# VH-VL binders against q9nrl2r1430to1533: the designs that were tried, part 214

Target 1, 104 residues: q9nrl2r1430to1533
Amino acid sequence: GGVHELSAFEQLVVELVRHDDSWPFLKLVSKIQVPDYYDIIKKPIALNIIREKVNKCEYKLASEFIDDIELMFSNCFEYNPRNTSEAKAGTRLQAFFHIQAQKL
Short names: E, the ipSAE of ESMFold2; O, the ipSAE of OpenDDE; V2, 0.75 times the mean of E and O plus 0.25 times the DockQ between their complexes.

## First folded at step 17 (VH-VL)

Design V10 (framework fv_iluzanebart; at its last look DockQ between E and O 0.65; V2 from the best seeds 0.69)
Fold by ESMFold2, look of step 17:
Structure V10 (fold): chain C 104 residues (1-104), chain A 124 residues (1-124), chain B 107 residues (1-107)
Amino acid sequence: as target 1 above (104 residues)
Amino acid sequence: EVQLVQSGAEVKKPGESLKISCKGSGYTFDDHWIGWVRQMPGKGLEWMGMIYPGDSDTYYSPSFQGQVTISADKSISTAYLQWSSLKASDTAMYFCARQTFDFESGYYLYFDYWGQGTLVTVSS
Amino acid sequence: EIVMTQSPATLSVSPGERATLSCRASQSVSSYLAWFQQKPGQAPRLLIYDASTRATGIPARFSGSGSGTEFTLTISSLQPEDFAVYYCQQYDNWPYTFGQGTKVDIK
């Protein structure tokens, strides 16, 4: 807990956003472009929301932060078939996240 | 402290081009949609469009599609509204506004901070 | 496009009295409705979001209610600073749209 964990969350989110495969996860999926998304995904989340929660100190435990990141990937895999560009990006970014999470 | 600071008032003639700006500070500029709102003299508010500066994804209201260009330069935390050829009917106050998050929903965001407005006057 | 219709256009109310402003959507917007206050020469100020939740720093005399297509803003005891134009705005579906506004004047 504390200040060091919050700065680690901040650093990790910055690295996730910077990653080439972050593009499906930067912001919430467009309801206009993907009308059925919110019929299927009931707990939507994205990197911009997670970063705002870090900035406002909304995460009290590392597990809460990790749960939101994993929810983001779980939503991607629930909605998108395995061979889509979105699912492939999610697989690579999740692998990167797991490596970086060792630093928490 | 979140602030949106817009460029100053403009007096133009029909046919001239114009680009007005909205500079955000005190938050992660890339992470929040910026919308533009027109208010014609003595009239109500109209959404024109919005942009996500993080990836430049842009949406226009149908009434404004093809009438203006919305853009952003995230390296200087600035969004823009641009006309290639002004008309007298473009005379209005123009506001930018930042979209925010409801952490309980994380879905369907609302606008919480507004710029001070830029008055654009177009007359012969 | 979802049309937002406000009524009345102008509401004349004495200080200390109650004001009730109505907003109707052309189709359901669920609870994704905001109310804004605008004074002359100023930017709009967020009062209410999610139909009924007061924004930070908004006095308790402002309350919102409704869901679906019919929404109400109530100001329980008007203060001198409350005489302004009030707008509802849906953010359920793009394009986001405002009502035409209700002007609250001193009677």
Scores: ipSAE 0.569, ipTM 0.872, lowest interface PAE 1.8, mean pLDDT 91
Fold by OpenDDE, look of step 17:
Structure V10 (fold): chain C 104 residues (1-104), chain A 124 residues (1-124), chain B 107 residues (1-107)
Amino acid sequence: as target 1 above (104 residues)
Amino acid sequence: EVQLVQSGAEVKKPGESLKISCKGSGYTFDDHWIGWVRQMPGKGLEWMGMIYPGDSDTYYSPSFQGQVTISADKSISTAYLQWSSLKASDTAMYFCARQTFDFESGYYLYFDYWGQGTLVTVSS
Amino acid sequence: EIVMTQSPATLSVSPGERATLSCRASQSVSSYLAWFQQKPGQAPRLLIYDASTRATGIPARFSGSGSGTEFTLTISSLQPEDFAVYYCQQYDNWPYTFGQGTKVDIK
């Protein structure tokens, strides 16, 4: 592939993915492992989905990008109790995101 | 352009180990599942398993669980299929394929791009 | 696992004629059904996905229909390059599974 300049959205997604607490969010939850997930979560989303939307220029406003990231965290907290590793990771990653989002 | 390029044909003897590869390019390798499909001579297609390179999460078909190992090295956009001890019955064509997803609905879908295949021949 | 059954095993058709291939699932796979074409020595080529959507570059003579457990691939007017083996495949539930294939040969 050719070299291109990363947008602010692209850069932020890269940083989120590289974060140690990104593991619950790298891909969509597997219904193989969590059979009831999609009975509860109606708008599934993950970092790979968000990255694809960025690559396709689906986000016209920063608020749209932020909304999807927040949805990702919201889904995590809706499905996972506070004491789970997923929820704890989500809490830390969301805090990181909020700091980085100030640059948008 | 999305491409999956597989390693070359292999001629092996029973008992030998083997590791074949599938290199992806033209897309974000970490973000799509890579599957492996076996096709024995003159036979149909069989899903063996799949791996998510981003975190190396892996699923095997029941028939292939414990028979092969699927792995990935995302630093070089490469997925692997390996045997610790080949059998004559492992003689087949092996394909890798990329799974797509719908970014609106958030579901993994069909396998849209395929490698050219790697022929593995195992005979004494 | 979901068992995919294709029929007929072999379909002999003359060039220019209509070819109809069937695929049945042992349980509902919704519309998560793909059709592939494979020629000797080549990788499978995606023809149809989501039961009825043609993949990029696939001629209009190929069409897919059905949902749930019954699916059909239709080639409206068979061309010489269409003689091959065709597979259906569900991607609704792991493990993903193929039908055993239908060979379309010349009558």
Scores: ipSAE 0.826, ipTM 0.932, lowest interface PAE 0.6, mean pLDDT 95
ESMFold2 (binder alone), look of step 17: mean pLDDT 90; pTM 0.915

Design V11 (framework fv_iluzanebart; at its last look DockQ between E and O 0.56; V2 from the best seeds 0.00; counts 0 for: pae E 2.04 > 2)
Fold by ESMFold2, look of step 17:
Structure V11 (fold): chain C 104 residues (1-104), chain A 124 residues (1-124), chain B 107 residues (1-107)
Amino acid sequence: as target 1 above (104 residues)
Amino acid sequence: EVQLVQSGAEVKKPGESLKISCKGSGYTFDDHWIGWVRQMPGKGLEWMGMIYPGDSDTYYSPSFQGQVTISADKSISTAYLQWSSLKASDTAMYFCARQTFDFESGYYEWFDYWGQGTLVTVSS
Amino acid sequence: EIVMTQSPATLSVSPGERATLSCRASQSVSSYLAWFQQKPGQAPRLLIYDASTRATGIPARFSGSGSGTEFTLTISSLQPEDFAVYYCQQYDNWPYTFGQGTKVDIK
């Protein structure tokens, strides 16, 4: 699309950032706190980067936007065991995202 | 479009406190790390630390840990560098810088937007 | 921390000629290396990141190369505005560190 698609992407990212379970996803995982993360996760992504891509009109298709958000969750589940706070937050936020994405 | 505007030059005495500011505009302030860099007279550049305004995560270079406080007020898009007790050796130019995104690299830990600098002079 | 060593400390070059600046890291930084230009009284200006990628608005005469521990900045045809101090910086590991600088001066 157009300005309506960009507004929808922007609104969705804002809703994700506001969600209580967004805390693992606001910015890239810290190499200081998690030294081996980037040895395992080869395509890192976070909500701040996705928001910047929306702001700069980097997404040409809605599928590209959705793919980045799903990559964000996939990275979380690949790195974190299911019983961790990060994986549980990811599960809840992903469910929220799927509901909001249906409105696109 | 992106701008970092720092507070004006300061002349202080040893032992005084000081808080200098860096106001960001033209971008989503919450989403970018802000770092502070010291340049002593006639010397090179050294990173002091950085803060993520969105959640206040803060990291200091070891040589500055405990010597300064880095903070941010995202409601007014402003980052701060502060001293509780200045020393003459704190005389320097201080720059703030904003993290830059490059979507092709997928790695975003460098800075290309810089404030104009704040000269701090500490003398008895 | 990772020590960045630049050579030479000062480089004298005639306008229109090529300048070559070297930067060595005390351990591998892969390609996580940036180059900055700084003129007196001004903030540093990003020239190159990822060892070889020019930042937006940087003229084509600036090029970077290298990986691991050895890096080079080349100015292919020196302009009058290019006389400045140049810093390399690694961002592979915190704390990020700069080299001590290379002053490019008129010959």
Scores: ipSAE 0.531, ipTM 0.858, lowest interface PAE 2.0, mean pLDDT 90
Fold by OpenDDE, look of step 17:
Structure V11 (fold): chain C 104 residues (1-104), chain A 124 residues (1-124), chain B 107 residues (1-107)
Amino acid sequence: as target 1 above (104 residues)
Amino acid sequence: EVQLVQSGAEVKKPGESLKISCKGSGYTFDDHWIGWVRQMPGKGLEWMGMIYPGDSDTYYSPSFQGQVTISADKSISTAYLQWSSLKASDTAMYFCARQTFDFESGYYEWFDYWGQGTLVTVSS
Amino acid sequence: EIVMTQSPATLSVSPGERATLSCRASQSVSSYLAWFQQKPGQAPRLLIYDASTRATGIPARFSGSGSGTEFTLTISSLQPEDFAVYYCQQYDNWPYTFGQGTKVDIK
């Protein structure tokens, strides 16, 4: 493929993925591991999906991109109690995101 | 262009170890599951397992659990299938395949791209 | 695991004729059903996904239908290059499973 400069969205996704607390968000929750997840979460999303949407230029506004990222965190906090490793990781990653998002 | 390129044919003896590879290109390797499928001579297709290179999460089919090891090195966009001790019954063609997902519905879906296959022959 | 059963085992048809292949699931797989074509010495080629959607580059003569436990692959007018083995595969539940295949050969 051709060489392209990363957009701000692409760069931010890369940074989120590389973050130590990204592990709950790299891919969609497996229904094999969590059978009831999709009974509760109706709009599942993860970083790989968001990256794909970025690659396909699905985000026309920064707010749309931000909304999907926030949905990702919202889903995590909706399903996972506060004291879980997932929720704690989500809290830290979301804080990181909020800082980085100011650059958009 | 999405491509999966597998390592070359192998001729081995029973008891030997083996590790074959599947290299992905043309897409973000970390973001898609890579599956392995066995096809014994003249037989059908069998799912062996799959791995998510992004975090190395792995699932095995019950029939292959403990029989093989699936791994990945995302730094070189490569997935692996390995045996610690081959048997004659492991003689088969082995395919790797990429799973896609519907980014609108948010579900993992079909396997859209396949490697060319690696023939493994195990005989005394 | 979900057992996929294809019929018939072998389907003999003449060029230009319609070919109808069946695939049955032991339990509902919704529409998470794919069809593959495989020729000797080649990797499987995706034909249909989500039971009825043609993959990119697949000729219009290939069509898929069905949902739940009963599925059909139809080749409206068989071409010489269509003689091969066809597999159905569910991806609704792990472990994913294939049918045993239907061989389409020349009558």
Scores: ipSAE 0.718, ipTM 0.913, lowest interface PAE 0.7, mean pLDDT 95
ESMFold2 (binder alone), look of step 17: mean pLDDT 91; pTM 0.917

Design V12 (framework fv_iluzanebart; at its last look DockQ between E and O 0.49; V2 from the best seeds 0.58)
Fold by ESMFold2, look of step 17:
Structure V12 (fold): chain C 104 residues (1-104), chain A 124 residues (1-124), chain B 107 residues (1-107)
Amino acid sequence: as target 1 above (104 residues)
Amino acid sequence: EVQLVQSGAEVKKPGESLKISCKGSGYTFDDHWIGWVRQMPGKGLEWMGMIYPGDSDTYYSPSFQGQVTISADKSISTAYLQWSSLKASDTAMYFCARQTFDFESAYYEYFDYWGQGTLVTVSS
Amino acid sequence: EIVMTQSPATLSVSPGERATLSCRASQSVSSYLAWFQQKPGQAPRLLIYDASTRATGIPARFSGSGSGTEFTLTISSLQPEDFAVYYCQQYDNWPYTFGQGTKVDIK
C-alpha cells in the first residue's frame, strides 16, 4: 500500500490498544505464567508486535495487516475455552476490529 | 534513534532510600519490556527484574524479589529502580535495557539497547 | 534456573588471530542465546542474538553458532577494539541468566 494505508493501520492499532478488551492482547503471553502456551500456539503475536511492524513499515498490503490481527484473535480462541474472560474479550475486540476495518 | 538515558551516580549511606531512573526515547516506550541488570564491582552481570510499561506487569528474579521495587511512569517514558533501605552490599553499577522483538521468534524477546549505567555507592 | 557456564575464563590472543569462546547451558535453551561485549566502564553491547544472528552494525568477524546446550562465539581476526569481556545470556526461560564472562586479552 501507500502512505495512507500505513497511517490507517497506525490509527487502527491505537484504537485497538485503547479498547477496554485489549488487555489479553497488549503483549505476548508470558512463558513464565503460562508455560505450555507455546507448545500449543505456534505463531504467537500481540498488539505491541503489530504496532512495531506498522512503525517499521513491514506491512505492504492491507491483507497482511488484517491477517496478523486475525491471527491474534485465532490464537486466543484456540488456547482459551469459550467462556473464559480472555475469549470473551477477544470476541468483543474482534467485533470492534471488524467494524473499524471496514473503514479501511 | 533508540536511547536509554539513566540518572547520575549516587553516593549513599546504609539505610537511606534511593530511586534511580531510565528514560527511553526513539521508540514506543509502552510496548517494550525494560529490564534492570546489576554488576557488582569486578563481577559479572545479573538480571534483577523487568517491567512492561504498557500495563505495569512486573517480574523479579528470585534473588531480588523483595529487595527492590521496579516501576514505570509511561507518561514520561521512564522506568525506575528503587530501594527503601540501602545496604553496603548494594554498591554496584545498575543498567537498564530494552527488550525488543524478532518478528519470526515473537514469543522470545531479546535485549538490544542498554542505558549507560548508574553507579550506586553505599558506604558508612 | 538455567546456569550458563563460559570457558575459558581468560583467553590471551594476538591481534589478527582467531578467538573461540564457549558457552554451555545447564539445560536446552534452544536457540535463545545472546552474546554481549563489555569494555571497561561501558554498558554491554549486543553482538549476536538467536544464537547466530549478528545485531545491526556488528562486524562480520563476529559469528555465533550452536543450539541446545552448547554455543560458540568466534572472532575470526581479532582487532585492537575487540579486547573486552564477553558474556553469553539465555533468554529462553525466566529468570534470564548470564554466563560469568570470558576476558579476551592481548598476548
Scores: ipSAE 0.664, ipTM 0.897, lowest interface PAE 1.4, mean pLDDT 92
Fold by OpenDDE, look of step 17:
Structure V12 (fold): chain C 104 residues (1-104), chain A 124 residues (1-124), chain B 107 residues (1-107)
Amino acid sequence: as target 1 above (104 residues)
Amino acid sequence: EVQLVQSGAEVKKPGESLKISCKGSGYTFDDHWIGWVRQMPGKGLEWMGMIYPGDSDTYYSPSFQGQVTISADKSISTAYLQWSSLKASDTAMYFCARQTFDFESAYYEYFDYWGQGTLVTVSS
Amino acid sequence: EIVMTQSPATLSVSPGERATLSCRASQSVSSYLAWFQQKPGQAPRLLIYDASTRATGIPARFSGSGSGTEFTLTISSLQPEDFAVYYCQQYDNWPYTFGQGTKVDIK
């Protein structure tokens, strides 16, 4: 295949995925593990979906990309109590994202 | 081109350990579940379990829970199926397969690509 | 688990004839049903997914229908290369399950 230079969005997604606190966000929540998740969360999203949208050039504005990332965190905090490992990981990852997003 | 290439045939004795592999290429390995299917000689297909290489999340079929271990090394796009102590009854063909994901409906769906299979023969 | 039952166990047909294979689920699997073809010494090959959609490269003579608990795979005009074992598989709920297979052989 051809070699392509990563866009800023692509690079940021790579950094998010590689982060130690990305584990709650790598893929959609399984309804097998969490049967009630999709009764509560109406706009599910995850890093693999966001990566796919980046690859398909679906984000025309940085704000659209940021909105999806923020939705991902919002979903996590909506479903998970503050003292859960998921919420704690989300808090740290979101802080990292906010720093990196300033480069966009 | 999406491909799953499995390790070669194995001839083992009861009590021995074994680890077979399934290497994916031509797609983002981390984003798709890899399933393992057993087919005993002259018999049908049986789902054993599946793993999400991105985070190593794993599901086992009840019949295979505790009988095998499914793992993955995403750094080399490889999934594994292993036994700590083989039995003669483990003699079978083992297939790995990739599950699709519909990003529009946000649903993991059917298994579209399969490895060529690994024949495991266990006899004293 | 959801039990998938295929019928008949063996279907003998002549080349050029229509073959109809049935698959029944013990409970509704919606349209999350796939059909596979397997020949001796080979891996299963995906024919149909989502009950009625042909996989890439699959000839038009293969078609799937049904939803819920009753499904059908039809081969409109059997070709020599179509003699094989066919499996249905639900992917609605884990653990995923296969039917026991239908062997299509030459009459």
Scores: ipSAE 0.568, ipTM 0.885, lowest interface PAE 0.9, mean pLDDT 95
ESMFold2 (binder alone), look of step 17: mean pLDDT 91; pTM 0.929

Design V13 (framework fv_iluzanebart; at its last look DockQ between E and O 0.63; V2 from the best seeds 0.70)
Fold by OpenDDE, look of step 17:
Structure V13 (fold): chain C 104 residues (1-104), chain A 124 residues (1-124), chain B 107 residues (1-107)
Amino acid sequence: as target 1 above (104 residues)
Amino acid sequence: EVQLVQSGAEVKKPGESLKISCKGSGYTFEDHWIGWVRQMPGKGLEWMGMIYPGDSDTYYSPSFQGQVTISADKSISTAYLQWSSLKASDTAMYFCARQTFDFESGYYEYFDYWGQGTLVTVSS
Amino acid sequence: EIVMTQSPATLSVSPGERATLSCRASQSVSSYLAWFQQKPGQAPRLLIYDASTRATGIPARFSGSGSGTEFTLTISSLQPEDFAVYYCQQYDNWPYTFGQGTKVDIK
């Protein structure tokens, strides 16, 4: 593969992935584990997908990148009740994201 | 360029343990599932299982559940398939493969890149 | 598990002729169906994914069609390098499963 300088988007995704609360978001929810997930969530997304979009230069504006990240969190909160580990992790990770996003 | 390179051929005896490897390059290794496929001599292809290196989430085919262990070390972009005690019936070619995904539809999809295979021969 | 059944087991064709391979699923796999080509001593090579989309670098003579439970791989004009075993594979439900393969050999 080619060597590329990390963009601000790439760097932020790396930081999100490395965060302790990223585990619900690393990959798409498996319908094997959660059979009804895709009956409820119509625009699934995860950090691996977002990273791929970054690598493919799919984001022309920071707002587009931010929208996908926010969608990821929105999906989590839509499907998971507040008292779940997923929702709690999402809340913390989203707070971290909001701080880091100010640097974009 | 995406590549999967597997470890070399193995000649073993029944009862011995074995761990073979599959190293990915040219892409973000932790972001794609890696699957293992068995092909016995002169036979077809069989899915054994798959692992997500990002969190080591793993699925086994029912026929292989408890028979092998699939693992990964994302720090060196490597997936593993191992046996604690080989049988003669484990003699086969073993392939690793990368699963892609469609970031528009949001589903995991087909396996687009394959390793060259590792031949495992188990005989007394 | 979803059982994939290919037919025929062996297909003998002459160079330049059309080859038609069938793959049937025991239950609907939507369009999550791939076709692979395998030659002796080599890894499977992806030909078609999503039932009808050619993988990168695959010649136009290869085409896939079908949805649900019935699928077809067509080689419009068989070339010498096309004699091989072909597998269909569903990736709709785990465990993923292959057909038993169709061997395309020279008549």
Scores: ipSAE 0.800, ipTM 0.926, lowest interface PAE 0.6, mean pLDDT 95
Fold by ESMFold2, look of step 17:
Formats: structure tokens, C-alpha cells, sequence
Structure V13 (fold): chain C 104 residues (1-104), chain A 124 residues (1-124), chain B 107 residues (1-107)
């Protein structure tokens, strides 16, 4: 990574957050609403955490940033059946991410 | 750099309404839960509720459900605590607090930055 | 609701001595436990999170330990500025709850 990659990470995260299908990913899944989530998902992550890590320059490599984004989608697909609103939103946002990530 | 600034002290009578504020700066306001904590005179701390300004998702402690309204306006980086009808038992200090992240754990329910407090006095 | 119980209610300690504060949860909170310091007229200040991790800028004389239901805050050599009320707080499950506090007084 360098300065250009960090700026691109910032831009990409902003675009992900603004996307209509970001709603399952804005913040960590609520233990109140989904009590068993953290029994199943061991490496939880969300867009707000990823944005904070970008802002604090916590990513050493571009692959680390991409891995966190892909982990976020992987968690969604592992927890949610394919026919759920969460999984469908994840599919659409991941497709958007793959297109935007080509610009990195 | 992170700062939470609360509105000033209030002296009210029972039955009056009140809305107090907590303005955040020095961070991405919409990305962090803001909680409200009550401290009655000479007593300990009690969580009232919290709001995620990014989507307005809101949780109340059972004792405060229906007693107060928590809201936020992310366009001006401000969270609110509101009573429609104050009681004498609402006399207390009220703090807002911001959730922080632990990148290693990934959990962000612990609160690291606090406003200075708003003293609300309800009496005749 | 998870009840947090602190002991003792008041702890009288001389400057330079060690203070040990206890916090018990009514059910396991794993390591999702924070310690706060509060001085009169001030907001609480975060000391420890994740049971044992010192917050930024907190002196090394403050240490936390424990997991599950039993937790301890230790101040290894009390300084004049450490006389305050200390609260534990769990953040494992909503609603988050505080202990009732331990007041650390000058002996």
C-alpha cells in the first residue's frame, strides 16, 4: 500500500456505505436481535470498523483491506440462508465491490 | 481530538418537556453508537439507551423504555435525549458517551469518550 | 439483566499502598468488562476494557484481571489523584450495566 491505495480505500468504503444494499453491513450484528450470531461467526466485522481502520492507517497491505471486506461478505453468507434479504443484499453489494475493487 | 459537548444545565418543573443534546466532533459521528447514562444525586451510573446515528437503530434499557426518547441527527453530528413530561425523579446528571472500537476483538460496546454531563433539576 | 456487584463499598487505603477492588457478575460476561474512574463533578473516565487492557494514557499502576463472573482492579501504588469512585461495567449483553461503585478513600 501507499498514499494512493489508502485514498482509494477511503473512496471505496464511502461508496460501499452509500450503496442501497449496505444495510446489513453498516455495524456489527446485534446480539439482541441475533443471539446466536457470535456462537457461529468468530471473526465479526462491519463497514464502520473497516472505515475506522482505514482512517487510522491500520491496513499494512491492500490485501488486508480486501480480506476484511471479503470476510464481511463471507460472514453474511455463512450465517444467512441464500433466500434471506441479508444474503441477497450481500450478493449485490459484493458484486458492486468486485467491480469497484478493479479500480484499486 | 474526539469530543462530546452537551447542552447546558436545566431547571424544570414536573410535567414540562425537555430535550438535551450531545454534539460529537473529531471522528466519523455516524459510525459510533452514542449512549446515554443517568446518575441520580449521590448514586451510581445507569445505562438508559443507545443509538447508532448511521441508521438510527436504537436500544433502550427496560427501565427507560417509554420514559425517554433517544434520537440523532447525523447531518449535524448531534444526539438527543428527550422527555415529554418530566417527573421530580428525573432529577439527575445525564452523560452521553461514544462507543469505541477494539480492532483485535471486533466488539465495540465499551465507551471511551464522555460528554461533560447535563444537570437536570426537576422541582417546584 | 446482568447484575454487577462491587466490593467493598468503601476502601480506605494510604497513599503508596496497593488497592484491590472486586467486581462480580450475576452470569458470565466472558471478558467484556470495563473499569471506570469518576471524581466528583466529572464524567467517568475509562481505565480498563476487555477485562485487562489498559486504555490509552492510563498509568501502568492500574491493572485489571479476571473473566467470566469474577474481576479485579488493582492499583499497585496509590497516588493522590487515585482517590475516587470506581465502577465496573459489563458490555457482554444489552442492557449494559454498572456495578454500584467502590469509593477509594484516604486512610
Amino acid sequence: as target 1 above (104 residues)
Amino acid sequence: EVQLVQSGAEVKKPGESLKISCKGSGYTFEDHWIGWVRQMPGKGLEWMGMIYPGDSDTYYSPSFQGQVTISADKSISTAYLQWSSLKASDTAMYFCARQTFDFESGYYEYFDYWGQGTLVTVSS
Amino acid sequence: EIVMTQSPATLSVSPGERATLSCRASQSVSSYLAWFQQKPGQAPRLLIYDASTRATGIPARFSGSGSGTEFTLTISSLQPEDFAVYYCQQYDNWPYTFGQGTKVDIK
Scores: ipSAE 0.645, ipTM 0.882, lowest interface PAE 1.4, mean pLDDT 91
ESMFold2 (binder alone), look of step 17: mean pLDDT 91; pTM 0.927

